# VH-VL binders against S-adenosyl-L-methionine-dependent tRNA 4-demethylwyosine synthase (TYW1), part 2

Target 1, 149 residues: S-adenosyl-L-methionine-dependent tRNA 4-demethylwyosine synthase (TYW1), of Arabidopsis thaliana (Mouse-ear cress) (q8rxn5r50to198)
Amino acid sequence: GKIFFISQTGTAKALAQRLHELCASNDIAFDIVDPHSYEPEDLPKETLVLFIASTWDGGKPPKNGEFLVNWLGESAEDFRVGSLLLSDCKFAVFGVGSRAYGESYNAVAKELSSRMIGLGGLEMIPVGEGDVDDGELDRAFQDWCDGVI

## First folded at step 1 (VH-VL)

Design I07 (framework fv_ivicentamab_arm2)
Fold by ESMFold2-Fast, scan of step 1:
Structure I07 (fold): chain C 149 residues (1-149), chain A 123 residues (1-123), chain B 110 residues (1-110)
Amino acid sequence: as target 1 above (149 residues)
Amino acid sequence: EVQLVESGGGLVQPGGSLRLSCAASGFTVSSNYMNWVRQAPGKGLEWVSIIYSGGSTDYASWAKGRFTISRDNSKNTLYLQMNSLRAEDTAVYYCARDYKGSYFSGRYYMDVWGQGTLVTVSS
Amino acid sequence: AYDMTQSPSTLSASVGDRVTITCQASQSISSWLAWYQQKPGKAPKLLIHKASSLESGVPSRFKGSGSGTEFTLTISSLQPDDFATYYCQQYNSYSRSTYTFGGGTKVEIK
């Protein structure tokens, strides 16, 4: 499996490392992947993908996730791809954001989930929504981890 | 204007090696899929290799083990390292940009081509 | 692998003629076919993608048609600038490692 982190300030990256350690302690082998270094055309070969994605100001992904997020959007629109591209891929998404952003709250995580579903991916658990400002981020993250492990 | 300029071609003996360069301007090589395509004198176009935006590569079956595609992001330049060259490798070598797409095969039409560089393998 | 067969390999024509070039795929490629024009000593130039979509700046006398396994490129009124070799290329591969060109059709002066 793969754990993708999309991170501006390092919070999502740190959570990806914690998830990786948790998976390893349960004998589940995952690779932590920076999407900037990943070829999105290899996504159809994946059977299990976990995303931990922050949303920066304006509802946009951090730079390291831009290409992947844009590729998923373009693929969902491209009729040559069809709606079964990721039919063998199970996935889950955890968002890192703030409710103070209103409509932009975890927009990147929600967009990832929507696009993965549109391309035939199987969502294992609903999008996890962490709020960096509410003091409950760690609990929300642990609850999400319990759902995927 | 988007442009590709090849260099490095020349005469080489059978069994020798040669490295081709392809300098890009007007766009970023690392953000695109880049191809090498060759054409033997008087013959048709033959695909050689591709490097994907993420850095993975693929090759024509006859090129595997002998040819290596790579890029230098700091120089915005694509390369083709050719080893164990044979007479049948004599051709004009073009670099070409794949139209950037989301198709899962990663393979679109080639929208920008360089002018080519001639490689002659002869004793 | 998809084999791409072009016919004819060479055709002779005069300015003003209608020229038709055929490209056949060994199995269905839907509409995922491009046409390129190559003049002697020059790099190929993209003319048409998705079987029938003209690239910007390509004269309207060039038309692509077809789907599945049979495709045609038609030049409705041949101009002096059109004497060149034309190549079709499929991009319906499900494998990242495949790209296939037709053998080419040389359009030469009669």
Scores: ipSAE 0.000, ipTM 0.476, lowest interface PAE 17.6, mean pLDDT 84

Design I08 (from I01 with heavy chain G98V Y99P F102Y W103G S104D G105K Y106W H107Y Y110L; framework fv_ivicentamab_arm2)
Fold by ESMFold2-Fast, scan of step 1:
Structure I08 (fold): chain C 149 residues (1-149), chain A 121 residues (1-121), chain B 110 residues (1-110)
Amino acid sequence: as target 1 above (149 residues)
Amino acid sequence: EVQLVESGGGLVQPGGSLRLSCAASGFTVSSNYMNWVRQAPGKGLEWVSIIYSGGSTDYASWAKGRFTISRDNSKNTLYLQMNSLRAEDTAVYYCARVPYDYGDKWYFDLWGQGTLVTVSS
Amino acid sequence: AYDMTQSPSTLSASVGDRVTITCQASQSISSWLAWYQQKPGKAPKLLIHKASSLESGVPSRFKGSGSGTEFTLTISSLQPDDFATYYCQQYNSYSRSTYTFGGGTKVEIK
């Protein structure tokens, strides 16, 4: 499977590496993927996808995830694509954000989950949500990891 | 039908221990975030503890170290182990479910009928 | 931790009255607020989630409104079934208390 990181400051990328190590310890092989280097049209071929996504200023995705997030939005609204595009894909999402952004808190992670579900994807566990400012990010991330492993 | 049924409440002396059970029907507890919420006689609702779908747990600050939430997936049952009980722990204890969804539904859509715990000498 | 302040604590009303219950959060919780109804000797019942979304089977006379820090539950024409205690609950999981309830509002027969 694949672990996608959408990261502005490197926090989501570091967590993706930590998740990869936890999976490897349980004999589960994942590839860590930068969405900027990934063809979204290949997403329907994936059977297991994990997202670790940060949300910043205005609820926008970091630059490396912008194309993938936009592609998912466009595909979910395209009547030619249909609601079964990702029906063979199991996924889970962990968000990295800050409560200081109010209503935009973890908006990208929530949007990813919503779009994946809209295209027929199977969500394995509810969206995990971490706050870089509260001192509990590691705790929230570990809770989410326990759910996917 | 989808339901939660609590049991295990009763009279216990201060310093004693008690284990509550919450049997689920019509859904799987391991697929949801499950909670314990209590209500002292004539008072409001107070959150006690959560077990996440992945098995991790959190507690109200006053419950930490005394109460332990757990589940048995084979029995589809949620538990609350209560130790070092105090008079102020007297309450009806409810188990409650957070609906499974994409992280935006963290309200309690299903509640048990409650089980009364009385801590008195 | 979000403090949830609910007012009034007790409200006396007659059948057919419009009743309004207010809930205030100490910090913005966007729209992540639910309302519950509890009758004596019974478990709470979910009425509204995401501040204004009615649950299936809840009568249309119940209306939730508000966002940020101030929220309101309105019953447009009170019926005998509506005499109960009502609780608000924030579920913005990013508070340092995972779930916080208001103190409750008891709606009594006048």
Scores: ipSAE 0.005, ipTM 0.487, lowest interface PAE 16.0, mean pLDDT 84

Design I09 (framework fv_ivicentamab_arm2)
Fold by ESMFold2-Fast, scan of step 1:
Structure I09 (fold): chain C 149 residues (1-149), chain A 123 residues (1-123), chain B 110 residues (1-110)
Amino acid sequence: as target 1 above (149 residues)
Amino acid sequence: EVQLVESGGGLVQPGGSLRLSCAASGFTVSSNYMNWVRQAPGKGLEWVSIIYSGGSTDYASWAKGRFTISRDNSKNTLYLQMNSLRAEDTAVYYCARGSDWYGSKTYYGMDVWGQGTLVTVSS
Amino acid sequence: AYDMTQSPSTLSASVGDRVTITCQASQSISSWLAWYQQKPGKAPKLLIHKASSLESGVPSRFKGSGSGTEFTLTISSLQPDDFATYYCQQYNSYSRSTYTFGGGTKVEIK
């Protein structure tokens, strides 16, 4: 499987590294992937993907995730694609955000989940939501990790 | 430059309370995992508690409910509030810095330690 | 919680000897293990993190190895400054467990 990090300040990337190490403890091998270097058209070939996604600056994804997020949005609304594009893909999403952003709180993670589901993906566990400002980010992330492994 | 200095240890009666302080210089406590570790005379190291950079805490099972780890970011100081002390709590208490949650050269090891402060619980 | 068994509890060695200390976890901890050195009356000093990553300023004669449940600390050519007590410590957060130290190994002059 693959762990995608969508990260502006490096927090989501650091969490992806931590998840990779936790998975290794259970003999589960994942590749850590920067979406900027990934062809979204290859996503239908994946059977297991995990996303760790930051939401900043008005609810938009960090630069390295823009193309993937936009591709998923366009594909989900394209009547030619259908709702089975990602039917072989199991996934889970963890969001890194701040409640100070109001209704934009973890908007990128929620959007990823919604679009993956819309394209036929199977969500393994509900979207995890971490808040960099509440002192509970580590707990939220660990709880989410325990759910996926 | 980087330093931790403990204080607040001393002699206390069983059932009593003590609050230990750990003053940090050369780095920011709130940016790191911070630990309390103790060592009874002639014995090995025993982990007590951690406060994560985000503020969440964990405790050794025997410390839960009696000990509370906290920090004051404005004073750059770590604390350990110890209540209902027992003779078995007699030890040198160290504070120690863990790795930086948001990125560091050291991942999860305790790279900076204070000198320790002795707590003696007489019975 | 993970129990850490460290062996031997004591060993006698001479300057120049190769010394090996072992640490066994009751459950897999991946590579989430650190090694510490403690001299009498002093605070512990971090030597190795993540099982095999040597800390800056620590002599290259110290080497950590292992993963999962079996770990070793090796001192390839023991020096006078190396007579001390050594501890392993697990920090695997997967099980939501607390951190645990091994019982320690005292390296004594033969």
Scores: ipSAE 0.000, ipTM 0.497, lowest interface PAE 15.8, mean pLDDT 83

Design N09 (framework fv_nivolumab)
Fold by ESMFold2-Fast, scan of step 1:
Structure N09 (fold): chain C 149 residues (1-149), chain A 122 residues (1-122), chain B 107 residues (1-107)
Amino acid sequence: as target 1 above (149 residues)
Amino acid sequence: QVQLVESGGGVVQPGRSLRLDCKASGFTFSKYGMHWVRQAPGKGLEWVAVIWYDGSNKYYADSVKGRFTISRDNSKNTLFLQMNSLRAEDTAVYYCARGKYYGSGSYSFDYWGQGTLVTVSS
Amino acid sequence: EIVLTQSPATLSLSPGERATLSCRASQSVGSYLAWYQQKPGQAPRLLIYDASNRATGIPARFSGSGSGTDFTLTISSLEPEDFAVYYCQQYSNYPRTFGQGTKVEIK
């Protein structure tokens, strides 16, 4: 499987490393992947992907996730692609955001989940939502990890 | 049937301003990021600016930052480049180009206009 | 900014010959690299996107390969219409940048 981190400040990347360690301790092998170096058209070849995604100002993805997020949006709107593109792909998403952003709270994670479902992906658990400002980020992340492992 | 048509080029003196327009047709303009790319006579291609599909994000090459402003009017299917404080080194054919994938304009340029020549001379 | 360096600057070949063009990036661009063809007096034309995918309508003789920092455009057998300038372009980071071009000219 693959763990994708979409990260500006490094928080999502650090959580991806923590998830990788948790999976390894349970004998589950994952590769940590920077979406910037990944070709989105290879996504249909994946059977298991986990996303840890932060949301930047205005509900935008950090730069390293920009291409992947926009490719998913384009593919979901393109009738030629169809709703079976990711039918062999199981996935889960954890968002890193702040409620201070209001309507943009974890917008990238929510969009990733919606687009993956629209393309036929199987969501293993509901989107996890972490808030960097509430002192509960680690607990929210652990709860999500317990659901995915 | 996708078409991009630039206009507004011409001869202008250093320090003056000029606005370029790019009229789009044959596709849903409001779903695509749009770019300006220029080419000085006998030289290579230089990326100038991008505007996202909804106008929310813009990026500029350092050579034009603070002098050029990219904008769009989705109701008119038109992309604009406002060029202020023009310099001799801004002399180039200016192309508008469509970002291949929806939204941010992050991808390759699948359609280009024919270009409009801007000459900055004294 | 990411700098793209193309080589050779000029490639002199005859119709029917194989052309191999190189593009090297100053840092990894993953597979986010495109190739364009430009003829005198014309706008550039997209040939290859995402390093190796042919754009719609582009003949099979054009192929792209590579990832990370080293990329190649290959024209398996040059046709008369293929003598042009070729540019690589990255879309991994802003600003978007182009290589300086490789001119493929008739020998």
Scores: ipSAE 0.000, ipTM 0.510, lowest interface PAE 15.1, mean pLDDT 85

Design N10 (from N09 with heavy chain R98K G99D K100L Y101G G103S S104Y S106R S108Y; framework fv_nivolumab)
Fold by ESMFold2-Fast, scan of step 1:
Structure N10 (fold): chain C 149 residues (1-149), chain A 122 residues (1-122), chain B 107 residues (1-107)
Amino acid sequence: as target 1 above (149 residues)
Amino acid sequence: QVQLVESGGGVVQPGRSLRLDCKASGFTFSKYGMHWVRQAPGKGLEWVAVIWYDGSNKYYADSVKGRFTISRDNSKNTLFLQMNSLRAEDTAVYYCAKDLGYSYGRYYFDYWGQGTLVTVSS
Amino acid sequence: EIVLTQSPATLSLSPGERATLSCRASQSVGSYLAWYQQKPGQAPRLLIYDASNRATGIPARFSGSGSGTDFTLTISSLEPEDFAVYYCQQYSNYPRTFGQGTKVEIK
């Protein structure tokens, strides 16, 4: 399986590395993937995908995730694409954000989850929501990890 | 002040069903995860189930999985536990407990109800 | 599931003495461990959360320490009202699990 990190400051990337090491210590092999170097058209071939996504730019995805997020949105609205495109793909999403953003709080993570579901993806657990400002980010992240492992 | 009041306990025969209610007051019920924890007479505490703040996710102890269903009505500030196919080993005081997690039921239990006794006997 | 083992099962002490209670986890729970006090006929009461933080209203004589797999609850000088059963609980993984309890009783 694959762990995608969508990160502007490095927080989501660091969490992806922690998750990868946690999985490896339990004999579960994942590849850490930067979405910028990934072809989204290959996503339907994946059977297990984990996303760790930050939301920093007014509800917009960081640059390394922009193409993937936009591709999912366009595919979900394309009449030529069936609602079963990702039916063989199990996934989970953890968001890294701040409640101070209001409506934009973990907007990228919520958008990823919504689009993956819309394309037939199987959500393993609800979107995890980490808040960098409340001192609870590590606890929220560990809870989400326990739900997927 | 936070209050949790359980009801619905009683004596029931094996194989039958019972529903427990927990009425919450003194906090914004819809923002927190809620749990059921039980304690058999003279024994320790056993976690039973959790429901997240919006009802979107639930987890159960293996001992009750497939038989018990946790649910909530945020408009009534009420937590429920539907108990089916009851067994003698389900005899316990059942507590509802509040956690401090907004999205997930991750945290410790900051408040507990006083419990309601369920006795499963022939 | 994570198994929590408490020791000793029973601790017999006199008022004024120091009580030290142990909780050991079968795998790391980080600092996601709480301690509860339960008196006969009553619901459990939160004492300590996140391994070492006292809950609101809990006297300073109660302290918690540890991380990972080994945790300790200390009562620096037992008061009469402290004779009760104490449970540790982890909230690192589902299912949530409790230790079997340590009874602190009068010698």
Scores: ipSAE 0.000, ipTM 0.483, lowest interface PAE 16.7, mean pLDDT 84

Design N11 (framework fv_nivolumab)
Fold by ESMFold2-Fast, scan of step 1:
Structure N11 (fold): chain C 149 residues (1-149), chain A 124 residues (1-124), chain B 107 residues (1-107)
Amino acid sequence: as target 1 above (149 residues)
Amino acid sequence: QVQLVESGGGVVQPGRSLRLDCKASGFTFSKYGMHWVRQAPGKGLEWVAVIWYDGSNKYYADSVKGRFTISRDNSKNTLFLQMNSLRAEDTAVYYCARDTKVYTSGSYYTFDYWGQGTLVTVSS
Amino acid sequence: EIVLTQSPATLSLSPGERATLSCRASQSVGSYLAWYQQKPGQAPRLLIYDASNRATGIPARFSGSGSGTDFTLTISSLEPEDFAVYYCQQYSNYPRTFGQGTKVEIK
């Protein structure tokens, strides 16, 4: 499996590391992947992917996730791409955001989930929504991890 | 051919409301984010608001936040701007504009097609 | 909000001359900067996006450069139809903001 981190400040990357350690302690092997170094066309070959995605100002993904998020968005709505492209792929998404962003709160994580479902992916648990400003980020993340493991 | 046609502009008194419509044709409206941009007489361009292709995200300029509401009806290929509590400084030509990319692309929020504009005059 | 400052306010040139327009951002916008042309009574027209990419149908005489806080639009040889107002616009952060414009006028 793969754990993708989409991170600007390092928070999502740190959470990806924690998830990796938690999975390893439960005898589940994952690779931590920077999507900037990943070919999105290889995504249909994956059977299990986890996303930890921050949302930056304006509801946009951090730079390292731009290409992947764009590819998923365009592919999910392109008629040339079937709705079963990712039918063998189980996934889950955890968002790192702030409610201070209003309508953009965890927009990237929500988009990732929607696009993965649109392409036939099997969502293991609902999108986790973490807020860096509410003091409950660690609890939200742990609750999400408990649903994934 | 891509076309965007604004309507609903006119003369209104301060404190009142007005709704602008933007009718889209020549492209799949439901795949594009849409913006409102305004220009006061003899002044430069000021971005007003954006709405994502599916209506899930909206953002506003501070000058209109809390007073203006952007919305869309994808079944009617129409973008709306509900303008409440209008002020003299809201007087401008209002343009609707299409985002350059379908969905939420990595090149966010440039405007490749614009409507002709509709004039809103807020005066006593 | 990110403030964009364009200079000069007015550029008086003759057809055939090179025009160089500047846009400075109050903080880094990376390459998330676009340029627009507006003629009197008309809506703006997209010229350049991502600092240096020409929009579809835009003549090769238009070029953009820069990154971070300092950006330039260059028109290598002015044609009569190029005399217009030019605006830069950032899409790095909300709210999206425009510069105040540079008017390119006939000398």
Scores: ipSAE 0.000, ipTM 0.488, lowest interface PAE 17.0, mean pLDDT 83

Design N12 (framework fv_nivolumab)
Fold by ESMFold2-Fast, scan of step 1:
Structure N12 (fold): chain C 149 residues (1-149), chain A 123 residues (1-123), chain B 107 residues (1-107)
Amino acid sequence: as target 1 above (149 residues)
Amino acid sequence: QVQLVESGGGVVQPGRSLRLDCKASGFTFSKYGMHWVRQAPGKGLEWVAVIWYDGSNKYYADSVKGRFTISRDNSKNTLFLQMNSLRAEDTAVYYCAKEGWLPYSGYDYFDYWGQGTLVTVSS
Amino acid sequence: EIVLTQSPATLSLSPGERATLSCRASQSVGSYLAWYQQKPGQAPRLLIYDASNRATGIPARFSGSGSGTDFTLTISSLEPEDFAVYYCQQYSNYPRTFGQGTKVEIK
C-alpha cells in the first residue's frame, strides 16, 4: 500500500513517516509517496491508500497535492468516469489543520474523502481531524492510526 | 541494540556550569525526541526537558527554565544538557531517555534509558 | 501541570501474592499513561504504555488498566524480581510528569 502526504511545512510528511513506521512494526508494508511525483491515473491500480493531508489558507491543498486533488475532483464530476473507478481501493484520510481557519478546517482531507467515496473507494474509517494548535494533534493521529491498523 | 550512554557528571560548586552528553546508538537518532529525567538521591523521578527529533521544539520543567539548555547534534547522535547557575537542589542522577512512540512524535513514554550520570552540587 | 498521585506509598507483600498499584491524575490524561519499574542502582524500565499495552519483553503477569484520571498497575503473582519501586508517568500535556512512586517490598 501507499501513504500519500500533502504538506506545505512538513507536518503531514512527518506524520506519514510515523504511520509508515507503525505499519512496518505490524508487518504491513507501505511506500511513502509525494503526490507531486505520482501519476493520478495510476490510482485505480492501488488497493490500499492512506492520505495525510494538510489544508492551506482558503481551504486549498498544499502545492504537492494540487494536481492529485484537482484530478480527483474532475474525475468525480465527469459523467464518462463511473462510480467504480476506485472500487478496488480501500482508503483512509487524516487531516492536519487549524481551527483558526474556521470553515476551512481540514477542508482538503474532507474533500479527499468525499471524492474517493464518489469514485467508488471504500473508506475504512471516518476522516481523522487533527489541529496543530490545540495540543491534541498527536492524540488525534494515534486514534486514527489505531483505526486503520 | 539500542544504547544511551551519559557522561559529563561530577562534583561542582553552586553557581557553576556543567554540560552533560548522551551518546546514542542502535536506532535512527534523528527520528526521535529525546529527554532528560533526573532523580535526586532517595527521591522519585523528575522530568527535566525535551527536544524534538529535529531540534525545532524544546520544553523545560519550571525548576530549570532559564538555567538549563537542551540541544542535540543529529550528525553525531548526541544529546546535550547545558546546566548553568547550578543549585544544591539540582543534585541528582541525570538520565537520558528516548521516546518510545514512533518517530517525529510530540508525546513520550521512554522505552530506553541511559545508565545515568551523577551531578553533585555542593560547597 | 498535571499532578500524578500514587497509592499506596509502600506495599508489603510476599511472593505469589497479587499487587495492585493506583495512579490518579489531577485532570484527564486519556490513555497517555506509562508505568516504569526501578530497582536500586538501576535506570527505570518501561513496563506499560498507553495505559494497558505491555512493553517488549515484559511478562504477562504485569497488566495495566484505566483511562482518564484513574489508572491501575496489577502484578498478578509477585516474583522475587518484582520487588522494586514503580512510577506512573503522563504524556498528555507538557510538562511531562511522574507520580511519586510506590515501593513494593518483601514482607
Scores: ipSAE 0.005, ipTM 0.510, lowest interface PAE 13.7, mean pLDDT 85

Design T01 (framework fv_tezepelumab)
Fold by ESMFold2-Fast, scan of step 1:
Structure T01 (fold): chain C 149 residues (1-149), chain A 123 residues (1-123), chain B 108 residues (1-108)
Amino acid sequence: as target 1 above (149 residues)
Amino acid sequence: QMQLVESGGGVVQPGRSLRLSCAASGFTFSSYGMHWVRQAPGKGLEWVAVIWYDGSNKHYADSVKGRFTITRDNSKNTLNLQMNSLRAEDTAVYYCARGYYDFWSGYDAFDIWGQGTMVTVSS
Amino acid sequence: SYVLTQPPSVSVAPGQTARITCGGNNIGSKSVHWYQQKPGQAPVLVVYDDSDRPSWIPERFSGSNSGNTATLTISRGEAGDEADYYCQVWDSSSDHVVFGGGTKLTVL
């Protein structure tokens, strides 16, 4: 499977590395992927994808995930594609954000989940939400990891 | 309470070295990029350097590149600035600041600032 | 090198709206942040990402950014708003943080 991090400088990349280490310790092989270097048209061929996505101010995706998120939106809006494009894909999403600033707390993670479901993807567990400012990020992340492993 | 506390400032002669430290508390230090910003007496704010959350990338203002080194120790929640070959023009209050992640640029508003530490480079 | 231009000073009467501009080439394509600094104190973030406000900052503070000009707007000006105000961007072409020269706000 693949672990996508949507983060330019951020926490999401560090969490993706931690998830990879947890999976490896349980004999589960994943590739860590920067969406910027990934062809979104290959997503329907994936059977398991995990997303760790940051959302800060204004509810917009970091640049490295922008193309993938936009591609999912365009595919969902194209009536010719239908709602079964990702029917073979199981996925889960963990969001990283801050409640202190944004009305759009974890909006990118929630939007990503919604678009994946809209295209036929199977969500393994509900969107996980971590707040970098509450001192509970590590616990929230571990709880989410326990749900996907 | 989220806090940044600078230390290591003082009076130093031109050509000498000084090391500033910044102690972080009340938030997960390892999740944030950190910056140094300075302000000469009676002047405006001038950015000095940034270090990413994991120490993997660093950028410096042209005026300090090659002389200053930014480092961090995530196990101790500490940010450092090693200042070599100091010049009179480096005289300023030095602030450490937390970078709040910018969703578009990937770079930061500074939402938490220390109180600053004064560095005076004088003969 | 990228440059941000601010007026050196702005004056408003109590209860009036202050507008502080930040000029930069194609600044509307960048995220602009604003700081308030009172004498002897560290700067305080008052507006970030062009128009968002931290939860601890009064609603009277707002921002906009388009074309070549970003603006900090302070409505219903109060004596406590007297301070230096700085705009800031990240310039991706140089990998540098850039501050404006600062604007002194006087409420008279």
Scores: ipSAE 0.000, ipTM 0.530, lowest interface PAE 12.8, mean pLDDT 83

Design T02 (framework fv_tezepelumab)
Fold by ESMFold2-Fast, scan of step 1:
Structure T02 (fold): chain C 149 residues (1-149), chain A 122 residues (1-122), chain B 108 residues (1-108)
Amino acid sequence: as target 1 above (149 residues)
Amino acid sequence: QMQLVESGGGVVQPGRSLRLSCAASGFTFSSYGMHWVRQAPGKGLEWVAVIWYDGSNKHYADSVKGRFTITRDNSKNTLNLQMNSLRAEDTAVYYCARSPYSGSYWDAFDIWGQGTMVTVSS
Amino acid sequence: SYVLTQPPSVSVAPGQTARITCGGNNIGSKSVHWYQQKPGQAPVLVVYDDSDRPSWIPERFSGSNSGNTATLTISRGEAGDEADYYCQVWDSSSDHVVFGGGTKLTVL
């Protein structure tokens, strides 16, 4: 499987590394992947993907995830692709954001989930939401990990 | 309620050392990159140093490299700048600032302290 | 070393649009952030990632960035906009944050 971090060497990447270590300790092999270095057309070949995604004010994806998020949006609206593109793909999403940025709170994580479902992906657990400003980020992340592992 | 408060500024002689501190409150300090930015009297903003959210990476302006050391203590929500071999041109107001280290805005400074004045003179 | 060039001063009449430029080689390939600084105060982020605004900043502040020039646009200029404005990028070749020299905006 693959763990995608959507953050340039930020909190989401650290959480992806922590998840990777948790999986490895349970003899589960995952690759940590920077979406910037990943070809989105290969996503239908994946059977298990985990996303850890940051969002800022305005609901924008971090630069390293921009191409992937845009590709998923375009594919979901392309009538030729259909709703079964990712039917063999199980996935889960954890969002890292701040409630101080209002309406955009974890918008990227929510968009990822919505687009993956729209393309036929199977969501293993509801979108996890962590707030960097409430002191409970680690707890929220651990609860989400417990649902995934 | 998100706040950065600098301390440790003052008047020091050339060649001496000074340690600045920045106390963070109201947000998860360990999730953010932290910077020092300075401003000489009547001059513009000059970036000094950065430390990543986990302390794993640091970068310094050429003018301070080898003399200044940026550190952080995530258990105490503090950022520090150890300034050695101080020169007259280091005289400035020093601000601490946070950045998210996330995507294309990873170097944007959304929260700033009010600054602490460092004067290097004899 | 990478250099950002700003005009030292810009004047705007009340209610009119001010434009502050930030010149840099191929700056359109970088993310530009803008700060407002009033006398005796810390800088305030007004535009980030070329054209986005923090939720605490009025909609009359906007930005653009293409080619060799980024621009901060302040529509319907007000006396309260008088301040120094700084552009900023990260230069990946040197791993440095670079600020422009600053532009003093006067509303007259």
Scores: ipSAE 0.000, ipTM 0.551, lowest interface PAE 13.7, mean pLDDT 84

